# VH-VL binders against q2ft37, part 33

Target 1, 241 residues: q2ft37
Amino acid sequence: MGHHLKRVVSPKSWGIPRKTDKFVTKTSPGPHNKNALPIVVWARDQMGIVRNMKEAKHVLREREIIVNGRPVRHPDMGIGIFDIVSIPKSGKHYRILRDKKGRHVTIPIDEDAASSRLVKITNKTIVKGGRIQLNLRDGSNVLTDKQYKSGDSIVLSLKEGQKNEIIDHFPFQPGNMAMIIGGKHSGVVGRIIEHIPVPGSLPNRVILKDESSGESFETIDEYVVMVGRESPAIDRWGIEE
Key: E = the ipSAE of ESMFold2; O = the ipSAE of OpenDDE; V2 = 0.75 times the mean of E and O plus 0.25 times the DockQ between their complexes.

## First folded at step 11 (VH-VL; framework fv_fezakinumab)

Design m4 (at its last look DockQ between E and O 0.65; V2 from the best seeds 0.82)
Fold by OpenDDE, look of step 11:
Structure m4 (fold): chain C 241 residues (1-241), chain A 120 residues (1-120), chain B 111 residues (1-111)
Amino acid sequence: as target 1 above (241 residues)
Amino acid sequence: QVQLVQSGAEVKKPGASVKVSCKASGYTFTGYYMHWVRQAPGQGLEWVGWINPKSGGTFYAQKFRGRVTMTRDTSISTAYMELSRLRSDDTAVYYCAREYDFWRGYSDYWGRGTLVTVSS
Amino acid sequence: QAVLTQPPSVSGAPGQRVTISCTGSSSNIGAGYEVHWYQQLPGTAPKLLIYGNSNRPSGVPDRFSGSKSGTSASLAITGLQAEDEADYYCQSYDSSLSGYVFGGGTQLTVL
């Protein structure tokens, strides 16, 4: 079954009970890939806002769920970290994050916060005409004439008429604030102290300082997402549970 | 039948905290958002916030942020609202209300309310 | 100071038709958010009367009706009865406040 996997082998990041039903929806190829949570699993198992797949399909047909400014059409569409999920008719908005165990968590946010989303730049491609295509962590891309670096974060507008416009930029550099999205320090917001390039195929190392505890810790580039400069730019960063 | 049974009336001093409970029965507790709405004596309804009993997620009105905490105990199908740093203008009947339709945001069942009186 | 504006009071004789207005703005009713209505009898908790602008829950008589147009909503009560004497509240969502909002309430007196 191409749309299902055994529930017992579902990713731990989904944070769902594994000893209930035999199967669970498999995420379709697309945004976030292996790091994606199917929208139906989010709605049913995490949020409890639908009871079953039939209800999920119904609400999706009705365009009840908006992700990053676009209606979700398929129950197996994946959502991931920093995605904005909106329920237009009831004014509910959510940001997807990761907790300290690496599980997807849903944080309610207000209208202003839901008007933009943060995304990490994975790499850049020069396209015909000399414009720069930013390839983003979630698998999407945006065109720009401005210079950014891999590892930087950009803030994209979700407002009507301004969709996908870059409205802010957080450089990957010492002194700026980052959120850790993987490993044992998942969910922690800290300040970058040092970036240590590692020769070869091993991931580069990043040393950060947790501003709340004063503790320094180490992680890898892949797990670091810039979330601000001197201070985090997005509300309700840091997850305790 | 759906029932929302709230805790009894409270009398508090300014600066104190109050925690009101709302025990739900007759339906799947984790399947519906729970709202809290208050009503000062002789005044209108004021939305305080909501909680998702399934996830524990909460969202508060701006006015109450930093002062209100909503929690739930799924084992006993009970929602809680705690309001701290109480002031005289917090005197009100506090209602818990089940949100029947998550997608449209209306409440079909309400508790009988809990009177919280704040006086020196 | 409610975000949604209702008349403080309305009155009517038994059998008459009365209407209660709920005036919002571009950030709530005008933004397309649905309007819901609640009835609150004296000394009781609010009761859902109308949901989704014009839908009646089970048990609500058809003499109650709701409508929405532009930035305003309206509750109409036909065949007014003594038992209809209560406070009525409209409710919606306001994007500018990022929260659910109620009208100031309307006290309906049956003469």
Scores: ipSAE 0.919, ipTM 0.960, lowest interface PAE 0.5, mean pLDDT 94
Fold by ESMFold2, look of step 11:
Structure m4 (fold): chain C 241 residues (1-241), chain A 120 residues (1-120), chain B 111 residues (1-111)
Amino acid sequence: as target 1 above (241 residues)
Amino acid sequence: QVQLVQSGAEVKKPGASVKVSCKASGYTFTGYYMHWVRQAPGQGLEWVGWINPKSGGTFYAQKFRGRVTMTRDTSISTAYMELSRLRSDDTAVYYCAREYDFWRGYSDYWGRGTLVTVSS
Amino acid sequence: QAVLTQPPSVSGAPGQRVTISCTGSSSNIGAGYEVHWYQQLPGTAPKLLIYGNSNRPSGVPDRFSGSKSGTSASLAITGLQAEDEADYYCQSYDSSLSGYVFGGGTQLTVL
């Protein structure tokens, strides 16, 4: 009737995954999914729009919360940077951003801003039928016939009838504008100067110029999200300096 | 018993600013959005914007952006609306209204209103 | 100018049925956004009368009912009484304005 210490499973915080038959088919989520904010934490703790888990589950069953054009079904579903969260019946829309400390912040936005989302391309896969599948930082994917590269950002429509159509493209290349989403320079908006590939397991390096300070700085390519071309696009995404 | 108690009437000159307060009682202030709605004399209702008292997030009607600021002080359960660069056509009764249902967007309790008169 | 159109006035005798229309467009009522109704007695703040097109909050007499069809909504008052004399406003959301919108208001006079 008691229990021994050997029955205590390791916490996930120690990095030892709990393996069961149900877990043998899952892979670790991508960077967006790893740092994702559960929708229940957002709704209850940040926004105060539900009081508890029971109310959160009721709201989700009623399809009251739409993330990136799709109803959220589970309270543990994650949201992350540049996600669009919409409340259809009351016309409230939000974009999720990060502050300079890497914390999620929620920016109210209008209907036009809520009709599209910015997302970084992680990699691509050739799928059945020879089409190109772009694998996106948030763990989603989109099919395309056009040429896009890893590290680029695309803008996806959220409009009914045009959902997931690519309506804009920001190449990862010198001269274009980026936002840094991690590390020492999180939250900085800068212009790409140089991309320095690094062989092996080390991260590739990116040199940018902070247009506000004139300072050049270095980060890794994982932290770089393209937010514009040669012209600034900062206000389009609700990013305030 | 839900109550929204607003600050008293104000008279301002064009170009000035006004800050109206709305003190809430009888409910959890941070659990409900607060709207501001105005009504010019003899005219209808006009939505100004809302604030989430929990997060401090705000959203304003287009015609007021750049002139309105909504804030709150959760320690005294009070919402504020400040309107700057006042014009004579800003003369109105300004109401705070509690949004009961975040998901449907209707307000169940209204303050009694604050008359703001803008005249030379 | 109000986004939702209401008649400026409506009148009726005690005991009669009156209706107050609220006409919108494809960017508000016609897009499926709900309509809410408020009653404003003279010299007072608005009071919620109908929410979600047709739902009546507790404390509102069942003589008041709401409906919605196409791009329009309607508030019906049956068994009209003297205390119903007030201004009535419909409210919805408009996607083109990204905001909440009210009708221009209807003054109900009980004869």
Scores: ipSAE 0.839, ipTM 0.937, lowest interface PAE 0.7, mean pLDDT 86
ESMFold2 (binder alone), look of step 11: mean pLDDT 93; pTM 0.937

Design m5 (at its last look DockQ between E and O 0.84; V2 from the best seeds 0.86)
Fold by ESMFold2, look of step 11:
Structure m5 (fold): chain C 241 residues (1-241), chain A 120 residues (1-120), chain B 111 residues (1-111)
Amino acid sequence: as target 1 above (241 residues)
Amino acid sequence: QVQLVQSGAEVKKPGASVKVSCKASGYTFTGYYMHWVRQAPGQGLEWVGWINPKSGGTFYAQKFRGRVTMTRDTSISTAYMELSRLRSDDTAVYYCAREYDFWRGYSDYWGRGTLVTVSS
Amino acid sequence: QAVLTQPPSVSGAPGQRVTISCTGSSSNIGAGYDVHWYQQLPGTAPKLLIYGNSNRPSGVPDRFSGSKSGTSASLAITGLQAEDEADYYCQSYDSSLNAYVFGGGTQLTVL
């Protein structure tokens, strides 16, 4: 019944024991890619705050878990890097990040830190009336009258009365700080040196410098998320392992 | 039966550190957050912070950040609280308390407490 | 100066009803956070008495009851008994402090 992954083949980014159960919940089609973590896997297997699927469904039915300002109702809904997870009635808040091994880690944060979220702009759409809709990596959209480019990051407010207002912007350009979210260099925070467009369907290349090691490295633009301008905007954008 | 057994009383000088332990039994240790709460002599209860024994994640009250570290060893079902750069006003009984209800934030079982005395 | 304000002491004769108040603010009880109550008998650790504003754990007599209204909560004890002599603490969460907060405590004396 339903779609399940064997636990042995689950993505390593979920950080769960792969040999303790036969199956885990398959990620539903949704705003994050296949590395997104189902909320039930997070709650039961990473956090230990629910005991089984039945309890997870009850908790979700009661809207106890808020992700990026909205209740999660389905146990297969995915969460991923930079998401804000809140438990409103006990005042607990978390940010999802990745460690150097590419595994999702859950960072407890205070209310102020939980009042905004970072998202990458993946595309732009012109909608009725000539307005610009920004298409975001998490699958959500924001309307704007200002100029932003795909590849940039924006910071969205989660505060009441200001929800989804753009409160900061990190352009994708040389000199700015980025976090790598995939490939060999996942979890690395580095400074962009050069963006190399590649014709055709091949990915564009990005050269970065990891200023802590002094090493330069290359990745593809889909793995690059801007996390600051000349310095990272939040101290814990990357987790050193 | 749920039981939280804490380490014995400690006497420390100002500037030292103390590490208090809390050994859990009678339940699944990694299934419940553990809080630390202190009570200075003749005074009320003061929340220090919590740890999730499953993930190891911690969150501390603002006044203790930079001085407190909460850890655990899941192989022996034991939580720890270490407080550094002790002052005389850190003299208190330190309790561990199991958070029964993660969603509402209340504790159902408390250890008997560990007296930490800080004096010259 | 406690975030949650309780009277420092209350007293009552056996068989009487007493009430202990717990007054908060818009950042804790007034923001919708639950209030929980703990009893601390002399020389012992606190014990859960009331959770979720008004619920009793198994083993707590029904003469203990709790309520919450606005920014305040109340613990009521009816049929007061000598064994009820203890300190009582309310607890909630405060979003401005990012902290679990307790009242200053109320010493109940049974006369």
Scores: ipSAE 0.813, ipTM 0.927, lowest interface PAE 0.9, mean pLDDT 87
Fold by OpenDDE, look of step 11:
Structure m5 (fold): chain C 241 residues (1-241), chain A 120 residues (1-120), chain B 111 residues (1-111)
Amino acid sequence: as target 1 above (241 residues)
Amino acid sequence: QVQLVQSGAEVKKPGASVKVSCKASGYTFTGYYMHWVRQAPGQGLEWVGWINPKSGGTFYAQKFRGRVTMTRDTSISTAYMELSRLRSDDTAVYYCAREYDFWRGYSDYWGRGTLVTVSS
Amino acid sequence: QAVLTQPPSVSGAPGQRVTISCTGSSSNIGAGYDVHWYQQLPGTAPKLLIYGNSNRPSGVPDRFSGSKSGTSASLAITGLQAEDEADYYCQSYDSSLNAYVFGGGTQLTVL
């Protein structure tokens, strides 16, 4: 596969100008999907902290950027929603979210918030020995002896010494808080009112209530990520712009 | 040459708001973070927060959260700092400072400062 | 109350060497964050003097030098001159406060 895309056909979720350069970096296979934001596009086009690919490669070689507790070494590595990006030498930390238009947005966060990340459980696999492998939305997985359900969210520690330990769990159930990560309600934080299974291959429906506005709305399972129970557990939820 | 031109001195009453501007020139405005630092009369420097002019992202010192708002207008290369619910201890010279190195976190150019006086 | 501790004042005669200390903790200098130094002449804005512990920007004389060790940093001025009379501030980042932090400042008097 090529390393570049025509900029005009870049995913809308990247939120970058399309009528500037002819090409843009293509996301490499890895975390998230092909629509994930390449780290160089994040740094150059969204954040403006590097001027070009050469500079980007330089800072990556110097291990200046940490994503989810690991140094990024390749400019085409993809980042996505709920990823934690840290600049260790300057103490800057960021969480990746989605705005109302489904574009990646970067939210500055403090170190405590950057010490863990939220991730949705996509499905489970039983591995040898009877342990449960949780397959996560970003393409990663973790092993656990505890029971979780698909659709639940877990909070993974990024702290040194307890990396990838599950430190919290948000069940997918009515009454709990969720963030919408796709569709027209992207960025909205609401409380789950009802889960409506749909027979067949169609996505299941979820009814939520935006407690800030009191408005009820509908979305699909794929777009729902649990972010808390009675209240959102992570700071600065919800994107207004 | 790099220049940071700040708005003029302000005199405010307690409880009021003040908005200080910092117009940047001589470099690409969106390519560098802008910090705000204040200095009370006869006192040391105190960091208020930073803004990324490119993304609009902001990060404030805990002390000022809820009271400070940093914004920018990229069309005129100007950064703004608004401080609300002013108190007498907010009296200070407020500086905008360009962060030259995003990765190490130091500022190479500073505005001349804007004196904000809060008095009843 | 500054997070980084500096002596309130130091003095020296022209031509002498003076040092200004900047004492931090495990959450700032000791955590590996760089220390930067600023010079503030009377009635003026701060000016970058040292960045990245020991680097001099263009235009800063080589008689200014910085160092870092453990939880502390130091600014050394050799060949002290009258124009060096100013306030000097160290700056770093503190992870526990989630903030850029300055020292309390040191007033340098040239005798």
Scores: ipSAE 0.916, ipTM 0.958, lowest interface PAE 0.5, mean pLDDT 94
ESMFold2 (binder alone), look of step 11: mean pLDDT 93; pTM 0.946

Design m6 (at its last look DockQ between E and O 0.89; V2 from the best seeds 0.88)
Fold by OpenDDE, fold request of step 12:
Structure m6 (fold): chain C 241 residues (1-241), chain A 120 residues (1-120), chain B 111 residues (1-111)
Amino acid sequence: as target 1 above (241 residues)
Amino acid sequence: QVQLVQSGAEVKKPGASVKVSCKASGYTFRGYYMHWVRQAPGQGLEWVGWINPKSGGTFYAQKFRGRVTMTRDTSISTAYMELSRLRSDDTAVYYCAREYDFWRGYSDYWGRGTLVTVSS
Amino acid sequence: QAVLTQPPSVSGAPGQRVTISCTGSSSNIGAGYDVHWYQQLPGTAPKLLIYGNSNRPSGVPDRFSGSKSGTSASLAITGLQAEDEADYYCQSYDSSLSGYVFGGGTQLTVL
C-alpha cells in the first residue's frame, strides 16, 4: 500500500470524489511536493481518459502523456499548477491551474500556449563557477547568468531545441499582475499594490487589488505568482477572472 | 449499441443563436470526448470543437471562438453546442461525433446531424 | 479551402483499384499526426473508415487500405464496388491552427 492512501483523506486540491473507492494513488516525492496531483488521478478521475490503473500504465509506457516537455513514466508522478500536459499524438494540450476553491483544474490550451510554461522562482543558489541556480516552485531548477529575484516568475520554453530556456520574466513588484495560488483567495488574479516584508519567521504580506471587482485583499508571498506586468496576460495564461 | 441522437432541424434568423443537442446512449458518456463537426450544403467537413463530458473542458476551433459554447448534461448524457451571432454561412448540418481514441483523435460514431438553416 | 488537399473527384469501374490522396504540410501530416479517413454515403453521416493511417475498424472490408508518407496520406480501394460510391474525407490535426482538420473531400464515382 506504499503507493496508495485512503481516498477520503486525499488532498482537497485534487478535486476528486472521496467516497468512491477506498484507496487512491499517492503522489510520489518530486515535483510540487506530495500534494501534487498524481498523473493517474488526473487521467482517470479528473479527465476520464483512462478507466483504470492498468490502462494508465499502458498509456504511460507508450509515452502518450508529456508533462513540461518530458514523457511521464510513472503513474504516481505529480503534476501541479502551471504544468503543461500534452497529448502529442492527438494535439491536445492542457495547463493545470487552481480554481477558487484551490482545486486543480485542467484548462485546454492551444499549441502556442503549450510551448512554454510559467514558474515561480522560490530562491537562488550560487553554484560553482559563479552561475546562478534558480530554484523553482515546482522543485525544478535552471541555471542562468542573468539576475532575477526571488518571487519573480519566469517563462520557460518547452520547444525542442530551446527546452528550459528563459524566454520571459515577470518581476514581483507593485503594479504587476499576479495570480493567487493558495489560501482563501486562490484563483484570483490581481495587481500587486504593496509588498510588506515582515521580519522573522512570519510570511511577508502582499496586498493586491482585484481589477474586476475593485476590491483589495491581502495574502502572503508564498501564494503569489506573477503572471504578467502592467497588462493582464489573462488570455495568454488561460486565466479566467 | 452506441447511439447519438441529435435534435431536430432549426431555422434561425441572422444574429440569432442556435443550440443543438446530442443525446448519447449505449456507452459511458463521461468516458469519451465529444466533437462537433459541421458540413455546409455541398461542402466538406469542418471541425468546430470538442468537449470532455467528464470535466466539462472545451476546446474550440479558432474560427468559432467567441461564438460557440459547448456544454453537457451528464445526468442525461447529452452534449450541447450553441452557436451565436448566426450568419448565412453558418447554414450547415451539424454533427456530434464521439471520439473513440483520445490519444489519436478520431471519431467512430456520428450523429445523424442537425440541419441549421440561417436565412433572413 | 480545406487544410488538407484531396482531389475533388475520382472514378473507377467495378473491380478496379482507385486511390485518393490527402496532401498536408509540415504542420499536420508532416508533423507526425495520424491521418484518419471517413466515408460518407449520400445523405448520411460520415463513417470511420480508416484510423491511425492504416487501421481498419471492424466491419470495414480489407479492400480499403490507408497509408502515410511524408506530408501525404493515401486511401486505396481495391475491387471497387458500386456501394463504394461516396464522399471520402481525410482528417488529421494541424499544429499551426491548433485544431483538427479535414480534407476537402473526394467524390468517388463507380462507373
Scores: ipSAE 0.920, ipTM 0.964, lowest interface PAE 0.5, mean pLDDT 94
Fold by ESMFold2, fold request of step 12:
Structure m6 (fold): chain C 241 residues (1-241), chain A 120 residues (1-120), chain B 111 residues (1-111)
Amino acid sequence: as target 1 above (241 residues)
Amino acid sequence: QVQLVQSGAEVKKPGASVKVSCKASGYTFRGYYMHWVRQAPGQGLEWVGWINPKSGGTFYAQKFRGRVTMTRDTSISTAYMELSRLRSDDTAVYYCAREYDFWRGYSDYWGRGTLVTVSS
Amino acid sequence: QAVLTQPPSVSGAPGQRVTISCTGSSSNIGAGYDVHWYQQLPGTAPKLLIYGNSNRPSGVPDRFSGSKSGTSASLAITGLQAEDEADYYCQSYDSSLSGYVFGGGTQLTVL
């Protein structure tokens, strides 16, 4: 077993053995934060579909892997929760989720489920012409003429000719269904009871009812992703009840 | 010397379940997807689903969702397919097949098949 | 039954050429998915014969060849031999079914 600072500090969400390899692939420019999983780690270490970096680079040059409707070009590009990963020539499609231990899991999905993606709005910006740019949790953005709020989720089409069209909307509000993506309650699906704004530097609080247990719990708003309205859209997201 | 050794023939009553095994040898079991394909007597081939032995992820043909479960035990390089609520039209030879090429989706080695007969 | 359509039987004399068609649709072969071919001798498991439309695995004679055009694929067998008597299946992927699909099979008889 090897000890090295870079290997030891790799996020647990990647689900790779720690302290055995001297170096871990660093996340580079991509739409996700430091919890993002490099595509090479996913393909080699989680899925076992490439054997080494040389093979990974080859399949990426051939545009064999499509993430959120775009070919992945670099092995260190990151993927994260709710991303759609497709292997178009063999018809395999996956959604990236996180298990209750906070590790990335890969859920196989059918063609219909792979034709859209769920994404949280982190903020918005007014750009030239009075149009609204929605800035999304995965680091991407879309332009819209419609009113959406930070904390809402939208569903974006991945279909050719309709890419990035908003096809559904889940408002961040009491009564609607959310999935928790971080902290103690990661992976839990619950109903929003209350959003408690907190002035100052402390995170805003959200109180939810856990649908499986019926018990209430608290988390912070950055961990909350809306996944439905009065009922969850379970089959579309691969979330287990 | 790739080999896929399947469990023996089974006779089941309607409503029961069957679990077919497929023991792999001669290659890295976790490096290749495993497919299950069935063939009813006198009929063609029908794809049931696949499993990634590395991750345990599965995907089933729509016809079998809710009735089929594919699992594996990597410590003994063995894949399993369980079919529940059996009916007479589930009578078939069930094959496991190694997907050689993940990117193109073809299988190079097949087990000899397991006959499952469903009759009362 | 079969999403991919094959003739139920073909025949030829030794030394002749036969072809086996595999006709699909816009959701499979017509969408650009590869076609693979399998040979099945009576009472045995299928054996890979052609992959990626036209490639032969090691040990398959060059008298077997494959091609694909439009929504169809074809397996050609030249120099027909008695040991070529078998059932032949094409395979592809179908996006509307989100799954792998086989042809109905073609029984080849050598006269």
Scores: ipSAE 0.856, ipTM 0.941, lowest interface PAE 0.6, mean pLDDT 87
ESMFold2, look of step 11: ipSAE 0.851; ipTM 0.943
ESMFold2 (binder alone), look of step 11: mean pLDDT 92; pTM 0.940
OpenDDE, look of step 11: ipSAE 0.915; ipTM 0.957
ESMFold2, fold request of step 12: ipSAE 0.851, 0.846; ipTM 0.941, 0.944
ESMFold2 (binder alone), fold request of step 12: mean pLDDT 92, 92, 92; pTM 0.941, 0.941, 0.939
OpenDDE, fold request of step 12: ipSAE 0.920, 0.915; ipTM 0.965, 0.964
ESMFold2, look of step 21: ipSAE 0.853; ipTM 0.942
ESMFold2 (binder alone), look of step 21: mean pLDDT 92; pTM 0.941
OpenDDE, look of step 21: ipSAE 0.907; ipTM 0.957

